# Ledger of designs, part 5: VHH binders against Putative glutamate--cysteine ligase 2

Target 1, 372 residues: Putative glutamate--cysteine ligase 2, of Gloeobacter violaceus (q7ni89)
Amino acid sequence: MTIPFQSSTAPTLGVEMELQIIDPATGNLTPRGPELVTFCEEHPEVGLVVKPELVQATIEINTGICKDVAQVERDLTTQLTLLRSVCRERGVSFLSAGTHPFARWRERRYTQTPRYRALVDKHVWTARRMQIYGLHVHVGMPDGDTAIQVINQITQYAPMLLALSANSPFWEGDDTGLDSCRTKVFENLSSAGLPFRFENWEGYENLINVLLETGSIGSQREIWWDIRPHSDFGTIEVRICDATRTLAEVLALTALVQCLAVYFRRLYENGEEIRLLHPGIIRENKWRACRWGLEGELIDPLTLKGVPTRKLIEQTVGEMQSLAAELGCSAYLAAIPAILASGNGATRQRRIYSQSRSLVAVVADLEAGLAT
Key: E = the ipSAE of ESMFold2; O = the ipSAE of OpenDDE; V2 = 0.75 times the mean of E and O plus 0.25 times the DockQ between their complexes.

## First folded at step 1 (VHH)

Design e04 (framework vhh_etentamig_d1)
Fold by ESMFold2-Fast, scan of step 1:
Structure e04 (fold): chain B 372 residues (1-372), chain A 123 residues (1-123)
Amino acid sequence: as target 1 above (372 residues)
Amino acid sequence: EVQLLESGGGLVQPGGSLRLSCAASGFTFSSYAMSWVRQAPGKGPEWVSGISGSGDSTYYADSVKGRFTISRDNSKNTLYLQMNSLRAEDTAVYYCAKEGTYYKYGDTEFDYRGQGTLVTVSS
């Protein structure tokens, strides 16, 4: 059957932040997400909109449909300010990171919706380990064929986005050795990881229809690819990024994603040919980004040679400067050099742990990132 | 075109029983998890019960656990809710809901709720 695609001629933005609810006295996760969701649903006059997630200690905040990164900043600033007030009144706090540094999996702390219950029933051990948190960026597309072509191109840059956003070096109290253990935990789901390459929207429809008719997925929502089309919103959705410590990092990544999406959309619409990396090379780059973050090398999509990850990011950001000026997001993109200089979230978490020898101190630092 | 049609609501005395039904069409019923959601007058929606596509797994809100039983007949594309030991607090419009693909920003986990069926528990 056909999957209709809602159209957007403008490259509109939507951003989703998955946040961890914590007990400030212990720094550990607390299952207060459902309470916050219920409060917000019963008090629309407050203006705070939060969505439930699989784990009860998780909530999601979202922007509306934004024309540019400045509007994303205004929407998220408003929602975060309201969330801080609501949480403070209830004696809880929140933070943003790809994983919690020391929280252990806890049975019976999952959001009690049919979709999440079906997910746990189907995926068993895999779903029960899903204490992971991401940053999702939507960019409007005019049609499904354009969305597929843009996804094919942006997938080559997913490792770079992962390296910049990596913020999950710890798992259940242990240093994993990875800058993003989140992405490896996520890959355990059958429909997660790098997206498949399609020629057009019909190719995507054909796969999804087979998976729906065979009961392999209950809906398109069970396609957890690092970058996926979102037919109901008329967008591409970039899901590769770990949840980052600060709003400034969210906005910088949003700016880079919008620039990349518009850049590749224009190349496609102008009939320009772009070389696609072999999927195996993209997979290797994703591993490198996961393991070493901003350290080490990625395989350059243009030269097919290893280049320092930082240099590849600098080059890509440089190439996006004129487009960022046109889209009004130059100031946000300008935050990326600071990330390259200081290191990503994983680097920061390890530095705090090295200095303090305390994962509670790491949690406190993460919490401070959204305290403004 | 997804269609859900609830029935079986009505007036019942405290301690009584009712069985709600939901006739589904326009999709492969057995491939989707289904739920019952209720909304009491002046309150927000409350998820009540859910069932997997195969019917092998069932889940309940603490407020109804032990009193309500969800079931489905995939050969008839029908969802059921058996409600026992009804209380005044169970008074609500009950909605049949399908797992959806719809809107994360400001919408539910469900892409469709039927018109609902009113359950009034009162003497």
Scores: ipSAE 0.000, ipTM 0.149, lowest interface PAE 16.3, mean pLDDT 84

Design e05 (framework vhh_etentamig_d1)
Fold by ESMFold2-Fast, scan of step 1:
Structure e05 (fold): chain B 372 residues (1-372), chain A 122 residues (1-122)
Amino acid sequence: as target 1 above (372 residues)
Amino acid sequence: EVQLLESGGGLVQPGGSLRLSCAASGFTFSSYWMSWVRQAPGKGPEWVSGISGSGGSTYYADSVKGRFTISRDNSKNTLYLQMNSLRAEDTAVYYCARVSPYRDWGYEMDVRGQGTLVTVSS
């Protein structure tokens, strides 16, 4: 079967934020997602577009097709402002984080759809524990071959994006010891984790056709790789990032992802040879980013030696300066040094907990991150 | 042109049975997941049941589990819903729906039929 790829010549952006709906009185998740979705469907004049997620306490907000990071900021600011108003009227609130610090999976209510039921039947125990939340960034690509080549390159930098975005140190009331326990929960699904390498779009099509034909997946959307092609939107979709506490962090990560995607697209188009790391090295770096976030060391793609994660991020951001200026996202990329100085979301959550001894206080701090 | 046409609805007494059928045309039926959705008067749509393209996997809402059976005949491009032990609360318009080829938590129906009314009363 041929899978058509919808073309985008410009490196357009789309951003998806998975948000947790909470009861502000308790700080716990509340299954009010379906109510919010229904309201938005019945009131298109409000201009708020909310998509349901498999856990009823979860919703997703999305941008339209944006030309640059500034438009992403405008779209998300508008959607977050509208969502804040709608939630306030209903006595609920929301926050952004890779996991909820103390909510328990056995207490969750799940959206009942054929696709969700198929997910639960296939993955059973692992699907029932999918109380995880991500930030997804789409970048437009001109064709499937280009998308595959860019994915091959940017996958080597996925651990860096994970280290910056990590915001899930707690699970069901326990400190997991990981900066991103979301990553390990997600990897329990059979089609999650780092993407496979393909020479071209045909190689990707061949795998997807086998999985569809054998009933292993119901659609290519059930391939939950950390970075995947999105043929209908004509994009690559970066899914490695935890949902971050603040919009500023979302925009900084979006800027970095766009820069990396354009950088590798141009190298491919210019016929430049880029050497790919062994998949085992990328997997090791993903583990290191998951475990230690910004505090550890990653294996440097150029030297194959361990170097401080912060130093690799500084070098990468430095290399992107000219491109960021060209793409108009320099101001957003400039927020990354502040993340390096202050630590990622996991660092902040542990700091709040150490000061308060309260996971309710951690939730309140996360909620305040989108309260603008 | 993709079309779904439901039939088999009607008036039935509590404890009775009905079998709904959905005739599909305009697409490769065996390549798509199919579902049944119902809407009771004054309520929003409720997903009832789903079946994989091959028919090897079936799923049910808790409210109908053990009483309803979804099935399909790919040689006839037809979807079925066998409803047993019917209750007054099963009264609704029942819609046949084609599941989108893309995962979408709550928006996965990309084509829906006209519906068939099922009334459970004495």
Scores: ipSAE 0.000, ipTM 0.183, lowest interface PAE 17.8, mean pLDDT 85

Design e06 (framework vhh_etentamig_d1; at its last look DockQ between E and O 0.01; V2 from the best seeds 0.00; counts 0 for: pae E 21.1 > 2, grease 26.1 > 24.2, placed apart)
Fold by ESMFold2-Fast, scan of step 1:
Structure e06 (fold): chain B 372 residues (1-372), chain A 123 residues (1-123)
Amino acid sequence: as target 1 above (372 residues)
Amino acid sequence: EVQLLESGGGLVQPGGSLRLSCAASGFTFDDYAMSWVRQAPGKGPEWVSGISWSGGSTYYADSVKGRFTISRDNSKNTLYLQMNSLRAEDTAVYYCAKDIRYSTYGQYAFDIRGQGTLVTVSS
């Protein structure tokens, strides 16, 4: 059975931001997401489009199909401005981070049968575990074969994207020791983690068809890989990034992802042979990025020796300069040196906590990141 | 002010064809992806089709793929939907939308739209 791939000849962009709805009086998560979704569906004239998530305290805002990062900025700025107004009217607020620093879900006691209680407990545990929030970036591809080849190469850069975006050091009130505990929570789901390597689109189709025919998945959307093809949109979808505190970080990561996608697409189209790292090395680098963010070392793909993560990111950004100019995203890519200098979201959250000794203060700082 | 004006709807027999138009004004038309969204009586909005800013990429809901064709004329700031092999289930008000939203659960139209144009497929 073939899976049709929608064609995108230009490197179009789409961005999805998963956001946490909070009670501003406590800083804790509040299950007001469904209310916001219903309002937006009933009032299309407002122009705010909010998507539901499995966890009720989570919503997603999305861009349309954008030609460049500047259009992504205009679209997200409009959506965030409308969302702030709608939330203010309802006495709720929102923030962006890979996890909530202290939120805990209490189990509901609304049934007396042992089997039903077990099912509810399992569902509640799954819901608490899925209190994780990501940034997803789509880049248009002309066909499935190109998408697979670009994914193979970008997967080698997933650890760098994770290190830059890491924004989840706390879990249920505790410092996890990880810069991104989100990625470890996420990896416990079936079909999550680094994607498998395929030769071509047919290889991907063969796997998906087996999973569909065996009832293992209901659709391609249940493949939770860090980077996956999206046949309905005609894109590759980069899902490795934690939800970042600010729009500026979203745009910088979007610029880097677009540059990498176009760079590797051109190498493939020119028939240049792409050197691929052993999957075990990519997995080790993902762990290093998760554990230490920007402060550690990644295994260099050329020498197979540890080198500072910051240095590899700096080199990669340097290599993308001419392409960024061509794509009109140089100003956005230029924000990455500031992230390297100041540290990622996890570094900031730990700094706020060390100064205040308050996770409520950490939440307030995260909320301030999207307040304007 | 963003304005979208849909036209071309009407009564058509099953198996027939209609061509919808959307005249856009108040924004730089060739900077934006455009969509068609429909709403059948008593149902929520359904995204139908989308097109990139240049017209180089087109997208379709499974329910209309192979029957509908989206196109645009950037020199006229106009979006089109050619609808062939129409079915009773295609009966809806059709809206022109400035954008398509990406989602983990599928594409969804940005809900800035005009008055709509009614398409009725009936014998």
Scores: ipSAE 0.013, ipTM 0.452, lowest interface PAE 8.1, mean pLDDT 85
Fold by ESMFold2, look of step 2:
Structure e06 (fold): chain B 372 residues (1-372), chain A 123 residues (1-123)
Amino acid sequence: as target 1 above (372 residues)
Amino acid sequence: EVQLLESGGGLVQPGGSLRLSCAASGFTFDDYAMSWVRQAPGKGPEWVSGISWSGGSTYYADSVKGRFTISRDNSKNTLYLQMNSLRAEDTAVYYCAKDIRYSTYGQYAFDIRGQGTLVTVSS
């Protein structure tokens, strides 16, 4: 069966932020996401688009189709301003992090749609533990073959993106020792993790059709790879990142993803020879990013030796400078050196905890990250 | 390939009724809120009605409230608009829209994919 790919000849952007709804008095998750979704559906004049998630304490905001990172910034700034007003009127608040520092997944209420009911019925214990939150970035692609080739290349950068965005060191009150425990919780799902490498779009279609015909998945939306094609929108979707603390981090990662996507698209269109790292090495680098974040080493694809993660990120950002200027996103990409200097969200959460000995204080600090 | 195929339009007299249908394909229909949007000659798009992804909540512009009823059948991937007590000002091309999207400048962006279906209300 053919899976049609909607063409997006320009490298347009879409950004999805998964947000946690909290009780401001306690800092704990509160299952009031459906209330917010209903309000926004009843009041389209407000202009806020909020989507439900499996856990009722979770919502998602999405940009429209943006031509560049500046439009993403304006769209998200407007939506976050509206969301804060709506939440304030209802006595709730929200924050962005890969996990909640102390909320317990067994205490969560789940959205009761046929889709989410089927998800829980199929994945059982693994779905019930999905108290995790990501940042997703879409980049427009002209066709499926290009999308697949760009995914093959960007997958090698997924560990860097994870290291920059890691913001989930705590799970149910415990320091996990990981910078991103979200990635390990997510990997419990059968269709999560690094994407498979495909030769072309037909190869992708063949796998998806087998999975559909065997009932292994109900639709393409059950493919939760770290990077996947999104045929309905004509994009690639980068899903590896934890939900970061601040909008500046969201925009920096969006800029880097757009630069990488355009860079590799152009290499493919020009027929350039492109070296691919062994999938096992990419998997090891993802683990290193998950475990140590920015403080570790990644296996360098050029030398096949361990190189400090910060250094590889600096080199990559340096290589993207000319393209960032062309795409108009230099100012947003420039936030990455600050992340390298001060550490990712996991570093920050641990610092706050070490100083306060309070996970409630960590939640308060996370909440402040999306303040205007 | 995402498709939205509107049908059921036609010529009716004032006070008459029509039922519009929108056949959806190429996406997971029950994941999206759906809307009807209309465009009269020489005017911009006007949001008419919306329905939540489950069908549990419905919404209407003041100009059609009490006269139009939106519904959906998620098992058939179909959106409907029952239009009763039609008036001349309801004359427009009617489109179904997959979502309401915030534009960069605060305007609604409607994901309109079909050619629409023409409703003409005339004596």
Scores: ipSAE 0.000, ipTM 0.154, lowest interface PAE 21.1, mean pLDDT 86
Fold by OpenDDE, look of step 2:
Structure e06 (fold): chain B 372 residues (1-372), chain A 123 residues (1-123)
Amino acid sequence: as target 1 above (372 residues)
Amino acid sequence: EVQLLESGGGLVQPGGSLRLSCAASGFTFDDYAMSWVRQAPGKGPEWVSGISWSGGSTYYADSVKGRFTISRDNSKNTLYLQMNSLRAEDTAVYYCAKDIRYSTYGQYAFDIRGQGTLVTVSS
């Protein structure tokens, strides 16, 4: 069957934030997501839309279709402000991170809709541990073939995005040694991980059709690759990033993703030579980003030598400056050097812990990230 | 009610060893990271060591690193601190504590701790 791809002529943006709902008294996750969802549904005048997630202590907020990063900022700022008020009135708070520092997955409550029940039944233990939170960035694409080509290219940069965004060092109170343990938890799902490489949209369709016909998936939504096409939206969806502490980080990453997507789209449209890094190298780089974040080395796609991750990111950001100016997202992209200098979220979490010796303090610091 | 009861303190000579225990009750012990803190006469509280709920991660102040070992038995709701190569400067009341809270005054405070056990290191 042909899978139609909705055409987006402009590189429009959509951003999804998965947020943790916490009890301010304990700092722990609290299953108050459904209550927030219901409230927003019953009170449309508030102008806030909150989506449920598998874990009831999780909610999702989404932008509309945005023309640029500035619109994303306005949208998310408004939503977060509203969410803050709604949460405050109900005695809960929220934060953004790839994992909660000390929450235990065995204590999580799950959404009991047929869809989520089916998901848990199918994936069992691997789904039950999915107390993880990501940042998802959509970029509009004109057609499926273009989307596939851009995905093939941007996947090479996924490790850099992960290194920048990594914000999940702790799992159930333990320092995992990883900057992003979220990625390792997520990879336990059969349909997770780096995307497969396709020659064209037809190749993608062929795979998806087989998976649908065999009952492997019920819909394309069950494909949880780090980067995937979204045919209904007419976008590519970059899902590799941990949920970041601050909105500024969200916007910086959104800007970088947009620049990369547009850059590779143009290359394809111009018929330029496409150089693809071996998937094994990308896999290794993803691991390196997961393990060491900004403090390690990545294999340079051009030289095939190890280089400091920070340097590689700096170089990439430098190459995107002209395009960022064109897209109007230079100011947001300019936040990346500060991240490189100060460290990613994992580094910050560990620093807070080292100083305070309290995971509750870590939670408090994370919470403060979206308070402004 | 949360209760923490420390034991194992006493008088020891420099270079000696002690093992402290903390019996916890009134909460789900294995849901929380635990810490040892100490307070010397005339000094403020000092964090000594911490351990994650599972025991998979342990943390130490620089002053005790390599000499002290924190552990826990979740089946017994007990926290331990093995103290080796004790020094005079280790003299203090040692407290078992749950996680530290961020106070409204912008300071970290130990919220729940026991009555403490006195450790005296003297020749």
Scores: ipSAE 0.025, ipTM 0.365, lowest interface PAE 5.1, mean pLDDT 92
ESMFold2 (binder alone), look of step 2: mean pLDDT 79; pTM 0.798

Design e07 (framework vhh_etentamig_d1)
Fold by ESMFold2-Fast, scan of step 1:
Structure e07 (fold): chain B 372 residues (1-372), chain A 123 residues (1-123)
Amino acid sequence: as target 1 above (372 residues)
Amino acid sequence: EVQLLESGGGLVQPGGSLRLSCAASGFTFSSYAMSWVRQAPGKGPEWVSGISGSGGRTYYADSVKGRFTISRDNSKNTLYLQMNSLRAEDTAVYYCATDHYEGYDTWLYFDYRGQGTLVTVSS
């Protein structure tokens, strides 16, 4: 069966932020997401649009279809400002991180939906532990074949994006030893992790049709690959990133993703030969990024030897400078050197914990990251 | 643009039956799960039933199990809810919903898209 791909000829952007609702008195998650959703639906004059999530302590905010990173910044700034006001009036707060440092999965409340029932029935124990939060970036593509080719290329950069965004070192009060334990929790789902490599859109269609016909997935939305095509919006969707502490980090990652997508789209459209790493090497690099974040080494695609992750990111950002100027996102991309210098979210969380010996203090610092 | 249009609501006596329909457009219908959600006067939304993209799996709230049947016709881009043995407590506006939405996707997102159709069970 043919899956139509809605064309997006310009490299438009869309960004989704999954946010944790907390009780400011305790710093723990509170199941007040449904209350916020209901308020926003009953008061459209406020202009805040909050999307429900499976876990009742989770909400999502998203942009419209944006032409550039500056519009993403305007949309997210508006929504975060309104959300801050609405939450303050209700005695709750929110933060952004790949996991909550000390919330326990057994204490969470779940929204009852058909997708929840399908997910729990299929994944059982693993689904019940999905208290994880990401940052999703959409980039417009002109057709399915282009989307597949761009995904093949960007998948090689998924480890770098994970290392930059890692913000989930703690799980249920314990230091996991990982910079992103979110990634490992998520990989336990059958259709999560790195995407398969396809030659073209037909190859993708053939797999999805088999999975739908056999009842292996209820919809295309149950393909939770780190990077996936989105046929109805005509985009590629980059899902590898942990939810980051600050809006500045969201915008920097969005800028890098847009630059990479446009860069690889142009190589494909010009008929240029594109280098692809063996999937096993990409998988190894993803594990390295998960385990050590910015402190480790990735396997360099040119030499096939270990190179400091920071150096590969610096090189990639350097290569994107001209394109960033053309796309109007140079100022946003320029935030990446600061992340390399100070460390990622996991580094910051461990620093706060080391200084305070308090995960409540870690939560307070995460909360402060969006308190603008 | 995603569009969902519900129909089939009306006034029925307790014990009666109604069949609701939802016409979907603007997305690849067979690739997404569909749901029925209801909202009674003065109450929040309640999920009622759901069906997988292929129609191979169905799910029901405990309050409607054995009385309601969800189905879909992917060739017509239409979702159905057959409601039998209706009770006064079933009085609500019924909304067609999809796990697709006009903004960007999330792996656990569920969105209410339709205008709704009113079902009133008198007595």
Scores: ipSAE 0.000, ipTM 0.326, lowest interface PAE 14.2, mean pLDDT 85

Design e09 (framework vhh_etentamig_d1)
Fold by ESMFold2-Fast, scan of step 1:
Structure e09 (fold): chain B 372 residues (1-372), chain A 120 residues (1-120)
Amino acid sequence: as target 1 above (372 residues)
Amino acid sequence: EVQLLESGGGLVQPGGSLRLSCAASGFTFSSYGMSWVRQAPGKGPEWVSGISYSGGSTYYADSVKGRFTISRDNSKNTLYLQMNSLRAEDTAVYYCARGYTDYEGWFDPRGQGTLVTVSS
């Protein structure tokens, strides 16, 4: 069986934000997602489009196909503004974070859809604990071979994206010690974690065909790798990032992902050979990013020596300056130095908790991140 | 600009069949995957089916698998959905969308939709 890949000659963008619906009186998750979806369905004139998620306290907002980061900003700003209005009228609010600081999985209602039932039937205990939320960035690719080669290269930089986006230090009221406990919870699914390395699209097809023919997956949608190809949309999809507190962080990560994708695409198209890190080194870097975020060291893909994570990010952003100018996203990429100076979401959540001794205060701060 | 025009909806009895069509213009149809998305009264949008640019790969929601068949004719810039063994729960406005659309993808209904009503 062949798997056709939809061509996108331009590096178009798409962004998906998974959002947590909260009761502002308690700060806890509230299962009002289905009500919001129903309202939007019954009132298309409002212009707000929200998608249901596995947990009823979760919704997803999505951009259309965007030509650049500025269009992503316009799309997301419009949807977030409408969502704030609809939520305010209904006495609920929302926030963005990789996990909820104190919500318990046992207290959550789960959306009853074919996709949810399939997930629970396959993963059982593991699926029932998926109270985790991410930021997904799609970048258009011209063909499957290019998509696979770009994924191979950008996977070496997935730990850096995780370190920047980490925003899930708490789990069911406890400080996990991790900057991103989201990624470790997610890795418990059979098809999650870092992608396998393939030489070309045919190698990817061979694996997917075996999984489809053996009934191991119902579709490519059940491959939840940190970075995956999306054949019907003609993209690579970067899924490693935690859901971040602010829109500015979403846009900065989107800019960096687009720059990296275009950079590696051009190297491949020019026939340039690039060193691929041993998978074990990439897995070690992902652990380091998960555990220490911006505070640790990553193994430098060029020198194979430990380098402060902040320094590696500064170098990478520096190398992307020319591409960012060409792609029109320099202003968005310029937000990364501020993240490095202030710390990531996990650093912020721990700071607020240390000052207030209240996880309700942490939730209030997260909610404020999307209030304007 | 992208234009999608759905047709073929109507009133049918349970167990009946209908074939929906979507006429596409304003883009290179043969270069894009296409989807059918439906919206039942009082419900959210549900991705129903997707088809690759060549027609070589097709994907279905579990609720319609075995009953619906998606196909395309690139020479006519037209997408089809053959719906068999229709049930009352299939009652919805059906939209044609450019690209892949599901709970992890895009929802971008470009046309006005076509209403399918399944009742006795």
Scores: ipSAE 0.000, ipTM 0.145, lowest interface PAE 18.3, mean pLDDT 84

